# Miniprotein binders against q56y42: the designs that were tried, part 3

Target 1, 350 residues: q56y42
Amino acid sequence: CSNNTSNITTFKPLKLPLFWPWQKVKMGPLSVSPMGFGTWAWGNQLLWGYQTSMDDQLQQAFELALENGINLFDTADSYGTGRLNGQSERLLGKFIKESQGLKGKQNEVVVATKFAAYPWRLTSGQFVNACRASLDRLQIDQLGIGQLHWSTASYAPLQELVLWDGLVQMYEKGLVRAVGVSNYGPQQLVKIHDYLKTRGVPLCSAQVQFSLLSMGKEQLEIKSICDELGIRLISYSPLGLGMLTGKYSSSKLPTGPRSLLFRQILPGLEPLLLALSEIAKKRGKTMPQVAINWCICKGTVPIPGIKSVRHVEDNLGALGWKLTNDEQLQLEYAAKESPKSMIQNIFQTR

## First folded at step 2 (miniprotein)

Design M3
Fold by ESMFold2-Fast, scan of step 3:
Structure M3 (fold): chain B 350 residues (1-350), chain A 80 residues (1-80)
Amino acid sequence: as target 1 above (350 residues)
Amino acid sequence: SEEDRLLQEAIRLAWEALDADKRGDYETAIDLYERALDLLREAIELTPDPEQREDIRELIKEYLDFIEYLKRIIEEQKKS
């Protein structure tokens, strides 16, 4: 992916791209909106509190995203903890199939799913079958992006080569239009890129935790490698699991497992939260919109989570404008001055 | 709530088990999954919602299958 921006727009007065939904960015052979959406919360009852009563609102949120030009939706075969049959993929597939706006145009949606590097997936054939199972749950014939969810390099390096061969076969068989990886660190990202290149397969995307809270040495190295090799960085948790929304404080923590992280990190975030608040007020925007816009300004494609219609409405406001270089520097300086601003992802490789 | 505390701790232990597995420390991974299972079994007794209980049962089943898989790997390594 040497060209990171669509060269064609229907809005002629624009001198620079302002991250409009129709100003697609290149991601390998794909043309995607500047922001996508993740579905990690869909079907996850234990970690995110999913209930089936939420399905109607999630479908409404999905339709709203489509109406506003969003065409990238990220899921995984492991999503739906507590519904171990790929519930997130099943819900996304149902919403795509039932969409009135997509009748006969399912190919307008770019579906990116991730295949878990489970220890029982020991053959390339098993990994190809994981892809076929995802296609069945999604009720589509071809994925936009097939991704390896994490690397096994540090504990099962021979398994990793098998999984990489599985990605190659998915691509060669036309089951996926592009292949990507998730939670790959700088060293492993270069290794898989080179391996795939020897097999004639381009590496399209690298999905990692990237936000104003996650701009440490490794994230910056990954971004540099992505730029050098023509890989698009997909930034997950662009809002820091909710810490950058301005919704929480030391006296108002979220319920559930996130509260443990918030107790440790949130008290040190005052400088960053203040900078986000000030820029948001100046721009007539929300703090989440500023945080997401920052990710897009860095050349990444953020995938904030769809949890409700209100979340989608708010996140869509991250598009159609751009932070100035000075505003970006202000946020980055504030992030640097915020102690304990980074969260180590336990799945990310070296 | 006590139910939420048990579920949160079980999830944390499961993530630590995955990290141990990632390092090739299969015996530690099994121990952590067994501890997570104990907490899930306690949590299900405190869970009044039947859908949530079924959800926890599915997790227990998958953790048990995963533990058995790891035990097979250890046994195969001992034979070679």
Scores: ipSAE 0.000, ipTM 0.242, lowest interface PAE 12.6, mean pLDDT 81
ESMFold2 (binder alone), alone request of step 2: mean pLDDT 84; pTM 0.799

Design N1
Fold by ESMFold2-Fast, scan of step 3:
Structure N1 (fold): chain B 350 residues (1-350), chain A 114 residues (1-114)
Amino acid sequence: as target 1 above (350 residues)
Amino acid sequence: SPEEIVREYFEALNKGDLDRVAELFAPDAVLHDPLGGTYRGREAIREYFERLFERFPDMRIEIHEILVEGDTVWVLWTMTGTDKETGEKITIEGVSFFRIDEDGKIVEMRVYWD
């Protein structure tokens, strides 16, 4: 009746389009779970309150994700704060290496890392060396996806071309199985796709801010281009930094710098939060699960952040079911009725 | 030069000089901080920095790299300070983007922090 998981137990094995972890989606040459996880919080003291005492719980959260069929983990060479810079890659590498759940199948995990377009990375060789440094921190010999973290087109267009050459060299040298980009807008996405294609390198993924709070004209144009060019959109911040969880209000703000953003945006989200709450109640799901499921329904691969075992448990409930077209439209209409939305990432290009 | 304006901005930040920071922005400037949202106009931007100084009263920012292209400036920096709300000492690396107008005022600023 509701097409939930109990319906499957009534029949012989069925392949239902319910976003089960084993129903992998194509991402260039890769097969990834319909949802991955981001590790932005790992080593980030300011934004996410990271402490090294959390490492044991983060490892447990990572193992839980693996046990439930998640094989895509996104990180970056810039993730971590101060002396903990690179800490996200170091922790992910440690967890993969030490994993009892993988039992020697460490290469089955798809690691997607992002290389920062720092001003001093002025040669393709330096960018390849950034990839080698990430491989060293991750303690792996090959990345699933090597990504350029942001475009330099608007301020250093000549630097961007050498960074693109760096991506080509990473692929040709076998350091990455696929290449991707992050924070690329519609115009730059087409340009890099065409550039890489001329060099014999397929563009695998485009990672952008995409959620019920971030489905403006630019996101929809990027999604359309991705569909046309065979690029998979990786949706980051699918929960709007926590605003779509339903646990915050004007009287109950998060700690840290997020409280400034929440004061500005959260009061204007009432129609969307109400729609999320109502659909969640009707489905026996949580608001985060509905918001993540919506991203998957749009054909993207969301990468919600791992901060605790509880967060992973909740987010896993976004899989194994599917919003109806009417429910998707209800959420999208409520989002458009809401006076506020998320601000675009400052590095997102035209 | 655009670089000189941006260096004055970071000097004012390190001194906790709210009046000086605000004065460096054009009246209709836009500040994009993905975590703090979008602030439009000098007065809203002033309020943003007032809250930043309240949160991190011992803030110190070190410039590591500066890239100048015409009227735009990118800066890689490290901020150290104590989060007044949590009491924790923090260190963050970030990148800031600035666009400077013909009057030597910041008309656009974007901040990224790790």
Scores: ipSAE 0.000, ipTM 0.266, lowest interface PAE 15.9, mean pLDDT 83
ESMFold2 (binder alone), alone request of step 2: mean pLDDT 87; pTM 0.847

Design P3
Fold by ESMFold2-Fast, scan of step 3:
Structure P3 (fold): chain B 350 residues (1-350), chain A 93 residues (1-93)
Amino acid sequence: as target 1 above (350 residues)
Amino acid sequence: SKVYILIEVEKDGKVYRFEFELDSPEDLRRIVEKLIEFLEELGAKEIFVWVRAESPEQAREFAELIKELFRKMGFTEVEIRVEGDEVIVRGRK
């Protein structure tokens, strides 16, 4: 018992933390916030309408996330369209370096990046060099998590072994603290886990499309395997590219390529959107907060996208409370009754 | 006038400390409700609460609210002291 801890005479108004230190989630050797944030929109002009004029607001959104205890940020070496390829990593690195909230504690941020399985990445050395290039763009000496962005098993199985050897070398050289994969199905997840284990490298994370729109047999099998093997599931697109926000309807579609997807899927989501709306109203929460909270309740770490200060403010409200088991079942039943679901990622393996 | 609260929670050998200046008595109820949400089922072993109220009457009201919190959390060893406008409560598993 500390005399100093109990012997206080001055008080300041303090904000209660959105989650407690013991609520952090184990991910291999890492301890991460129960929700992270993705940076897919940063530098993406085509799908997300990125403009460089947005950078100041994105930096403010990043600082808001840090202020509220978020320490997991997901990016990729392929993020950014055209001439802005790699821009997501460059912006994240800049924001971490310049952060007033971190004040020399930059190593407390867990940066997870993904390395694209490009057809020209044919040697383990090239894949290690991809990691070094990401470190250069991020302006950091070590990644929290180095991830293989997708499997080549279905079209280039010999390349996949080379990429796996690259992940082994990244870990052995201390360039990454943990290794993960993205878009791996149940069969390939077990195979890479065993491959890495024989080389002394633990597989720490599996990032897959997982949400109330993406809870099919494959996602549930992946979750079961993750639980069995001690792998943490990182749930991407927890809001279904925005379909679970309640913001869109047949008369109010998003701009750009998403409008085509929304025209096809959104009308078939009425039971799910109704259930989300009802629970949100009952809880005094927003539909995105409920959808993200559901992912956390399932034991995954969701990474909704940072697009604006408003999006981060809203998504942070997914923390500090939990859906009851009955509320979770209500949402899952409504999702199963909905005639449409999210399109399977083209890179998702079996 | 202001209400001041200090809360200390022991979990896994570490002590976490929270201190607030409150604008209204209803803020205390909100803070207590939030703590119940996080501490229930987490197995906190010890909790210490100190409050400086606006009046001795309010201090007695706060003591009752904090007793309710400790009861809900299953603490079996509870020390409560009300002295003037100050409330001190310590609970242990």
Scores: ipSAE 0.005, ipTM 0.277, lowest interface PAE 11.3, mean pLDDT 83
ESMFold2 (binder alone), alone request of step 2: mean pLDDT 80; pTM 0.793

Design P4
Fold by ESMFold2-Fast, scan of step 3:
Formats: structure tokens, sequence, C-alpha cells
Structure P4 (fold): chain B 350 residues (1-350), chain A 93 residues (1-93)
């Protein structure tokens, strides 16, 4: 603080955790922090401008998250562009292995990776081998959560059953502690849940686009099904690729490909951005912290992206407090009043 | 419903195809972002994106968007064919 006087005797207080152990969220057999972090930007040169010179800062950001009780990190075998294929998993594995903060407790980190439904993954054995390849890149013996990255139901329904069998085998072989899915809509979510149940495998997580920009009918139906079936919803893009940060306006757009999406959507978000700004000011919080906190208040586990130490510092401020029911309703009403919202991921099924 | 996108990847002599219908032009951006990220990691040497737009003007817009993304992904050869309301963008490494 700027206002500490040398004439007052102060002791350094013990740093209290941002959340208590009983505030951890049950996700199948796992106990995870109320917020995790995603690693989509790690190794992504196109959308996020990744360079290997950033690795030291990303490692510092990772250590900061661990220091503040974050134990859930989401990655994918498809993360990393070009020659950096698989780089997100390799970096996460390196950071876990080298972590001074963990000091031999590397198994306390819950690693959630996603396996792409590539058209050449035509056997359950190939899908199990994808899991083994991820374990090799991560340098760990077992994943916290093994996830199917998207459904093939709309274009290759026979392949989907093979991929589901792959998830079953990963679980049975002890390669993953839990299984989940990503981009599954209401109908497919019920179908895979029931299929896995017949095989003795619980479906523990469903990862979907969910935020104040993505609270449409489909997201609400998915949340309802998750609550009914005991599945935890992992909310990705909780900040709408940056649109909910308050950093951007119609006259101040991001550089690169995101600017095209922002030109179309951002001008229609004024009611929501105003509500976020008002609540943030009233609470002494930032707009991203309010937007992430809203996802937590809805019973989801958001996974904002790790891009820098500054972003992690800010996002950690989403923990340790809760929006009131009135504040949540104010944000939801403002979102409904906004003429634009985020485009639904095209991989999300019905 | 009115805009159709088809993405083809050639690997070891076999062509794999993904087909989607778009309710709005903005959906194309998410399709391209997700699919390029996933398909580049195959190590495929060629990716082809075909769009049937609602108008020639819309087709040219899609061609420019896909071309920009392919070039930023390190595809060294980017071939574009616009024929009326159809656009084909082919990237090679």
Amino acid sequence: as target 1 above (350 residues)
Amino acid sequence: SKVRIEIEVEKDGKVYRFEFELDSPEDLRLIVEWLIEYLEELGAKEITVKVRAESPEQARYFAELIKLLFRKMGFTEVEIRVEGDEVTVRGRK
C-alpha cells in the first residue's frame, strides 16, 4: 500500500487464500478450484501472437496461479500452430515439472486436456493412443480429465461411437481420472451420458462456450441438464475473446483477426458493457472480474486464458467474493437488452 | 441455411470433408479459426475451404477473410478462386 507510515508498528499478516478449501468444486472424483485457466494462447502464433520468448512470462503466470490456489489447467492436443503442434501441452508439462511452488506435489495439479475428433481417428485404439501422446507431451502418468474436443454426430455419427469407446478405454486403463466432453449440445450430452453410464463410466464435465455473451437458450438447456445429471459445466471464453474486458470500443479495436468479429458484435454490447462497468465501479473490481464471477455464481467453472502475469493477477480478483442475486439479474437483463451476442461455436451439437 | 461451407483436407491420398451451413457470415470466422487450428496440427500439406455465399460480394468478403487467416498461419501458397457466389481458398505449406 502507498499509505504505510514508519511510525506505526505493523506485522506482516499471513496471506489468506483467495478461496477456502470447502469452496472447491466437485467434478466427478476431482476437487477443483472455482476457476481454472485455459492455455489456448500457448503456442498459438496466429490468433494470440505467441512467441517462444514469452515462455518465461507464461511460466511466471502459471506459478502465480498455483500460488493462489488454482489447480485446474485446461489444454488440448490441438493447441499450438504449425511446427508448434502440441506446444500448449508441452509447455504446461514443462511448467508443472519445473514448478518450485509444487515442490514434488505435481500430482495436485488437475490437467484437463481435449482430444480432437480428427477424421483419421477411426478406431478406439487410435483415440487411446492420442491420450498416450498427450501424457508423453505433458510428462505425466495420468490426466485429471480426458475430454472429447467436439462431437462428430452431425457428419460422422459412426465415428462418434468409436471415440466414445476410446474415452471408456482411457478411463478403464487408468490413463484419466475422469472423462468429459466439449461443445456438446443438450441432446448429444444426454446421449453420451447414458452411453457412458451403460459402460460404467461417469461423465464428469461438459465444456461449452458460456458467458454473459453466451447465455442463450442452448447454454441454459445445457446448464440445466448438467445440474440434473451431476455434470460440471466448464465455461470457456468467459470474457468473450476480450469483448467483456472494457478495453475495446467501436473506435478501439484489437489488432489482428479478432477485429473483424469485434466490428460486428461490440457496437451491440453497450447496455451490457455499461452494466458491467457500473457494478465493477461499485464493487472496486474490474469488468473481467465481474464477468468471471458471474460464471462462478451460475455454478460453472470458468477457464479464462493465461496470456500474461497481468491477466492472471486481474482474473484472480474474480475469486473471494460473490455477486448478489440482484447484481446477477441486472447483468442478465442488460445482456438480453443488448442486440448482439457471441456466435455459437459451430462444433456445438444439438 | 443459405451459406454453405465445405472444408477439405488431403492426407495420404484421401480427402476428408467437413460440411456446415451458416446462419450468418460471422459464423465463418469461428469455423475457420477452429478448423485451421485443428487441421494444421495433422501436418497436412494442403487445406481447401469452399464457401457458397448468398452473393458475389459476400463471396469476395469470405475469400479475403480466409486468405488473411491462411497467410498468418504460415501457408506459403494461397490460391483463391471466386466464381460468382462460390469461393475456394486453398492453402499449402
Scores: ipSAE 0.000, ipTM 0.168, lowest interface PAE 20.6, mean pLDDT 82
ESMFold2 (binder alone), alone request of step 2: mean pLDDT 76; pTM 0.729

Design P5
Amino acid sequence: SKVRIEIEVEKDGKVYRFEFELDSPEDLRRIVEKLIEFLEELGAKEITVRVRAESPEQAREFAELIKELFRKMGFTEVEIRVEGDEVTVRGRK
ESMFold2 (binder alone), alone request of step 2: mean pLDDT 78; pTM 0.768

Design T6
Amino acid sequence: STEELVRQIYDLAEKLFRIMDELERMGDPEAALRVADIIWQASELFYRFLETGDESLIDQARELLDRVREIVDRARELIER
ESMFold2 (binder alone), alone request of step 2: mean pLDDT 69; pTM 0.529

Design T7
Amino acid sequence: STEELLRQIVDLWEKLLRIADELERMGDPEAAYRVFDIILQAMELFDRFLETGDESLIDQARELLDRVREIVDRARELIER
ESMFold2 (binder alone), alone request of step 2: mean pLDDT 68; pTM 0.534

Design U3
Fold by ESMFold2-Fast, scan of step 3:
Structure U3 (fold): chain B 350 residues (1-350), chain A 85 residues (1-85)
Amino acid sequence: as target 1 above (350 residues)
Amino acid sequence: DPTELREIAEKLLDEAWRLYQEALRIATDPEVERRVFEILERAYRLMDEAHRALESGDVERLREVIRELERLIQEAREIIERVRE
């Protein structure tokens, strides 16, 4: 990583950490790095063009993240396309098990997985079994965080209560150290928090789309509720699927299906991209590093995707420094002046 | 085999959910997003039928559900491919 410096003492190099132990953030009973990594692309052939030939590079990227103090890795039981369903969990489990860097301390890695709210998961027992299936694929005895992937409140409210009871049982049985939710809006976030509290289970985390492209009224309200209730917000898509990297334009689109979304949104981002570029240049940083750092400065834990060693190396440069309040305001004003933003995830409830 | 049919149905619904996420990310026309969501909703209803068939041991009903799920997944794929073109 370009932020690393070294000293030599008694003929031994000393590598300075990207962050100090006291800069780790509390997530319920867990202590996690200020940034984690997501594994959505692992096994995703449709959106991200995954191939099994990529596994060696992904393992190297995982090891680089561990080497630099990252201990939070987010996955899901639904990650992996078609015949590769569950592949993200299987790869993460394999990499943790085989890691030379962990030296038998595999339990120091915080694995956060998400359980899909599938319509056939109609009992708390079925949801607990989903957790056991994830543990099997990950080859671990306990998850750091077990998360409900989305709320069923808007279309199957009775199912939601049994899924919440499943989370309670996972916690009580010791299958997860903490429980969280994903794609929960302000109203449902308060409701699940209170429901779990009455059963002696703290709600540890709320994972939502949160970035300079997704900082609307609803995201800010969710953040406010998280702060009030002691819930940590995990920010997914902190780079807007790559739109905030500065690598793309109308004449230079990404490969694959993202190009259609980029053609629609990217032209409307000029004020924001210019502000990101100016701050990055002034700081000697990259635009992705600035965008991720903004999420950290807002008190969230971003989980950018692990796609390559190069991406992990760049994203690690988001650590070890902070944007000033003025720089944060400059970015936020530029985002407000940009006529386009990310599409709200339809699974996100009210 | 009811266990194998359940696994097939689960994979098909995962495919439908994934295709819907794809449509949400790449569609500029709300009509495309709505159509793929309608397919996902239909797939969810069929999975409820699959669950009941599994409880009653009705293998024939499970096969019918699987066939309809496969058809819906194919329809969703065709919608996504048209958007990409």
Scores: ipSAE 0.000, ipTM 0.135, lowest interface PAE 23.7, mean pLDDT 82
ESMFold2 (binder alone), alone request of step 2: mean pLDDT 77; pTM 0.738

Design V3
Amino acid sequence: DPTELLRIAEELFRLAWEIATDEEVRRRVYEILELAMRALESGDVERLREVIRELLRLAQEIAKDPRIREAVQELARLVEELLRR
ESMFold2 (binder alone), alone request of step 2: mean pLDDT 70; pTM 0.607

## First folded at step 3 (miniprotein)

Design Aa
Fold by ESMFold2-Fast, scan of step 3:
Structure Aa (fold): chain B 350 residues (1-350), chain A 97 residues (1-97)
Amino acid sequence: as target 1 above (350 residues)
Amino acid sequence: SREELAQELFLKAIELYEQGRYQEAIDTLRRALEIAREIGNRELEAEALYLIAWVYLFMGDIETALRYFQEALRIAEEVGNEELIRDIRSLIERIRS
């Protein structure tokens, strides 16, 4: 009978850590792995082809991430299609609860969820209740990070103040250890930071689209503000929905809605894909590993998606090494030379 | 141009869809669809209808999604978009099984 302790005998091989303890990243009061994982695909039948038969493999992928020191998992209350609304949170909660690797240490996982700015969420109390509903689906007592999924400033500015007050109350009630935002542009990021500061609530994280395919003026400005204000940037879509993997071409497109986007963007990415391929070959790494490593080198915490055990295995190879400044510049120059880039996130405010 | 505006709306709608803002994605795609029809761009029209169908399916409105998929398929067949034809037929079969 164990008390949450597994004895490691001298006969078991000692596993070298994938990253050193001092490489953990500070996010407000939290200490997180240099890379996390997103669960957007979990329960998403349409964009990502989710089926419930995949749950066993997703659980194996989750355990593999935990085994390799990953402690940050991002989800959202809006993730999951149709009947599966909330399924991403339910699956993550199930995997955490059932985890053999955690065995009574479920609190070591930093769960970051995002609360949708739905038009019917008109009171701070409703927003706090959204948090409680997420806690119920996740089967945990406290979130690592509670995030506002997008800003309503451009179309419902009075609602935004209500949602901000909801975030304050979540923090004050101890339902979340930290507060963050998603898809906030430079102006709104400063405004919410200042608002929260007046209420004694630090803004921990800003999650935005950030990759070699998404390093436009707005992303760089957000990164600069994050650095100035002590906010950690969480980079979502670090592989550009898969365009930076090197697996796709004009003759080999993904199925579903992504194929239309890929047809428009992928042909214009040749300089960037060539640079990624060359550096990957030189380093004995994969193109996704180089693209993710670049995000880490920029001081962000990327959250590539968990889709399979193989995807997690590959993405974990982004850790334990670092691109040189010259390699980073080569990739950035190649991205600038590429005639196409990812579309600007319209949820990203001014 | 009107075509460039439609393409921009199309890409914006994909981003809205990615973020789970389905009604706004639909509204944006319907504007792109209107432009595609005004300028007679059948390829763009088929693409807009296909994405509208996906968003309705995501919202759980299967009946509306099927209508849009069927309209998109008809136009995709007219313009010879083999990839889109394959994708739509696969989805319709799966929805009805």
Scores: ipSAE 0.000, ipTM 0.280, lowest interface PAE 16.8, mean pLDDT 84

Design Ab
Fold by ESMFold2-Fast, scan of step 3:
Structure Ab (fold): chain B 350 residues (1-350), chain A 97 residues (1-97)
Amino acid sequence: as target 1 above (350 residues)
Amino acid sequence: SREELAQELFDKAIELYNQGRYQEAIDTLRRALEIAREIGNRELEALALYYIAWVYLEMGDIETALRYFQEALRIAEEVGNEELIRLIRSLIEFIRS
């Protein structure tokens, strides 16, 4: 008899957003929030107008990020201008150490730092010492991820092999939990992956410029390689240095050196900015939230910059929801229709 | 020797640079540059100028950095150091773009 009333043939589960702050994504051996934050502005007086009087506000912004489930913070040993060299790492270390929000769980923060390929870093030992110096500034015993900041392949290929050996030694000595690269193009990304594999070291992350303003052939190839090889793409400048915020126009430019870049690119972004504005209004979201959410939808981990509490509050609204496939396609089409895009970082290799 | 002293000055300057003591790093590199010129070591002279340029770049003095990079490049070309030539040219292109 087919008269069983307990037979449920239809089930419609609730759909939850994929981008909750507590829903960690895999990055090699690491478990990270779907969005992190970059600290490039910390100590940068030239491009971002940093002043030490801002430190209390930056600490508040850091705590707000932690409270909202963010556990990935990206820095570099070269961040900080003039006598403030290394200031970004020093501030991040101070904020982690002093954090009341962490309540003794300081090790739950994933610190990703980048080691500059300086011309005087000619031995693997010097590169390991660069890592030790970063650990000292950060006041931690182990990094979440140690990254090579850029490739020397185009001008000093023998130096690059030495720097790669340095990354291997950092991993083998337990100074870093994972190894990554920054500004690596498709060819060099495959080469370092294969090299590290021969040494028993997984390549866990590739950090590159990636946004609706930076989705050219090279970015798409890097993303494809990352997906194929199990590497997580960390997307830097997800807002195009602020061009995707909707805050700026030809009559309302940012202060400092960015204004020249904005004069050249911003007028050519009208189709993309219109699409971002329309989707943002439809969703009850901001343009930056939509642009960041798009990066996450592509399977990347964006690291927008911590500049103020207000900016962190806004960027956190990129989480807890997801763009539809149709909305993603609308944004991508609008970006391709825009006559301008971001200039490729010249440190990015082939 | 004088060459060993110049190398020790490079090491000291790099340490000062890492501590954010840029003016002291430049002063130390200028001493190494003077030794390189006195002993006629053109390759060491180019290297000293190249390091001075990096310190000025870190200080945000882009115009001074470019001048030192250009002088280092000129000497590297005279010596025929292909690796240094490529390195300096790539950096000048980066700074100008």
Scores: ipSAE 0.000, ipTM 0.242, lowest interface PAE 16.0, mean pLDDT 84

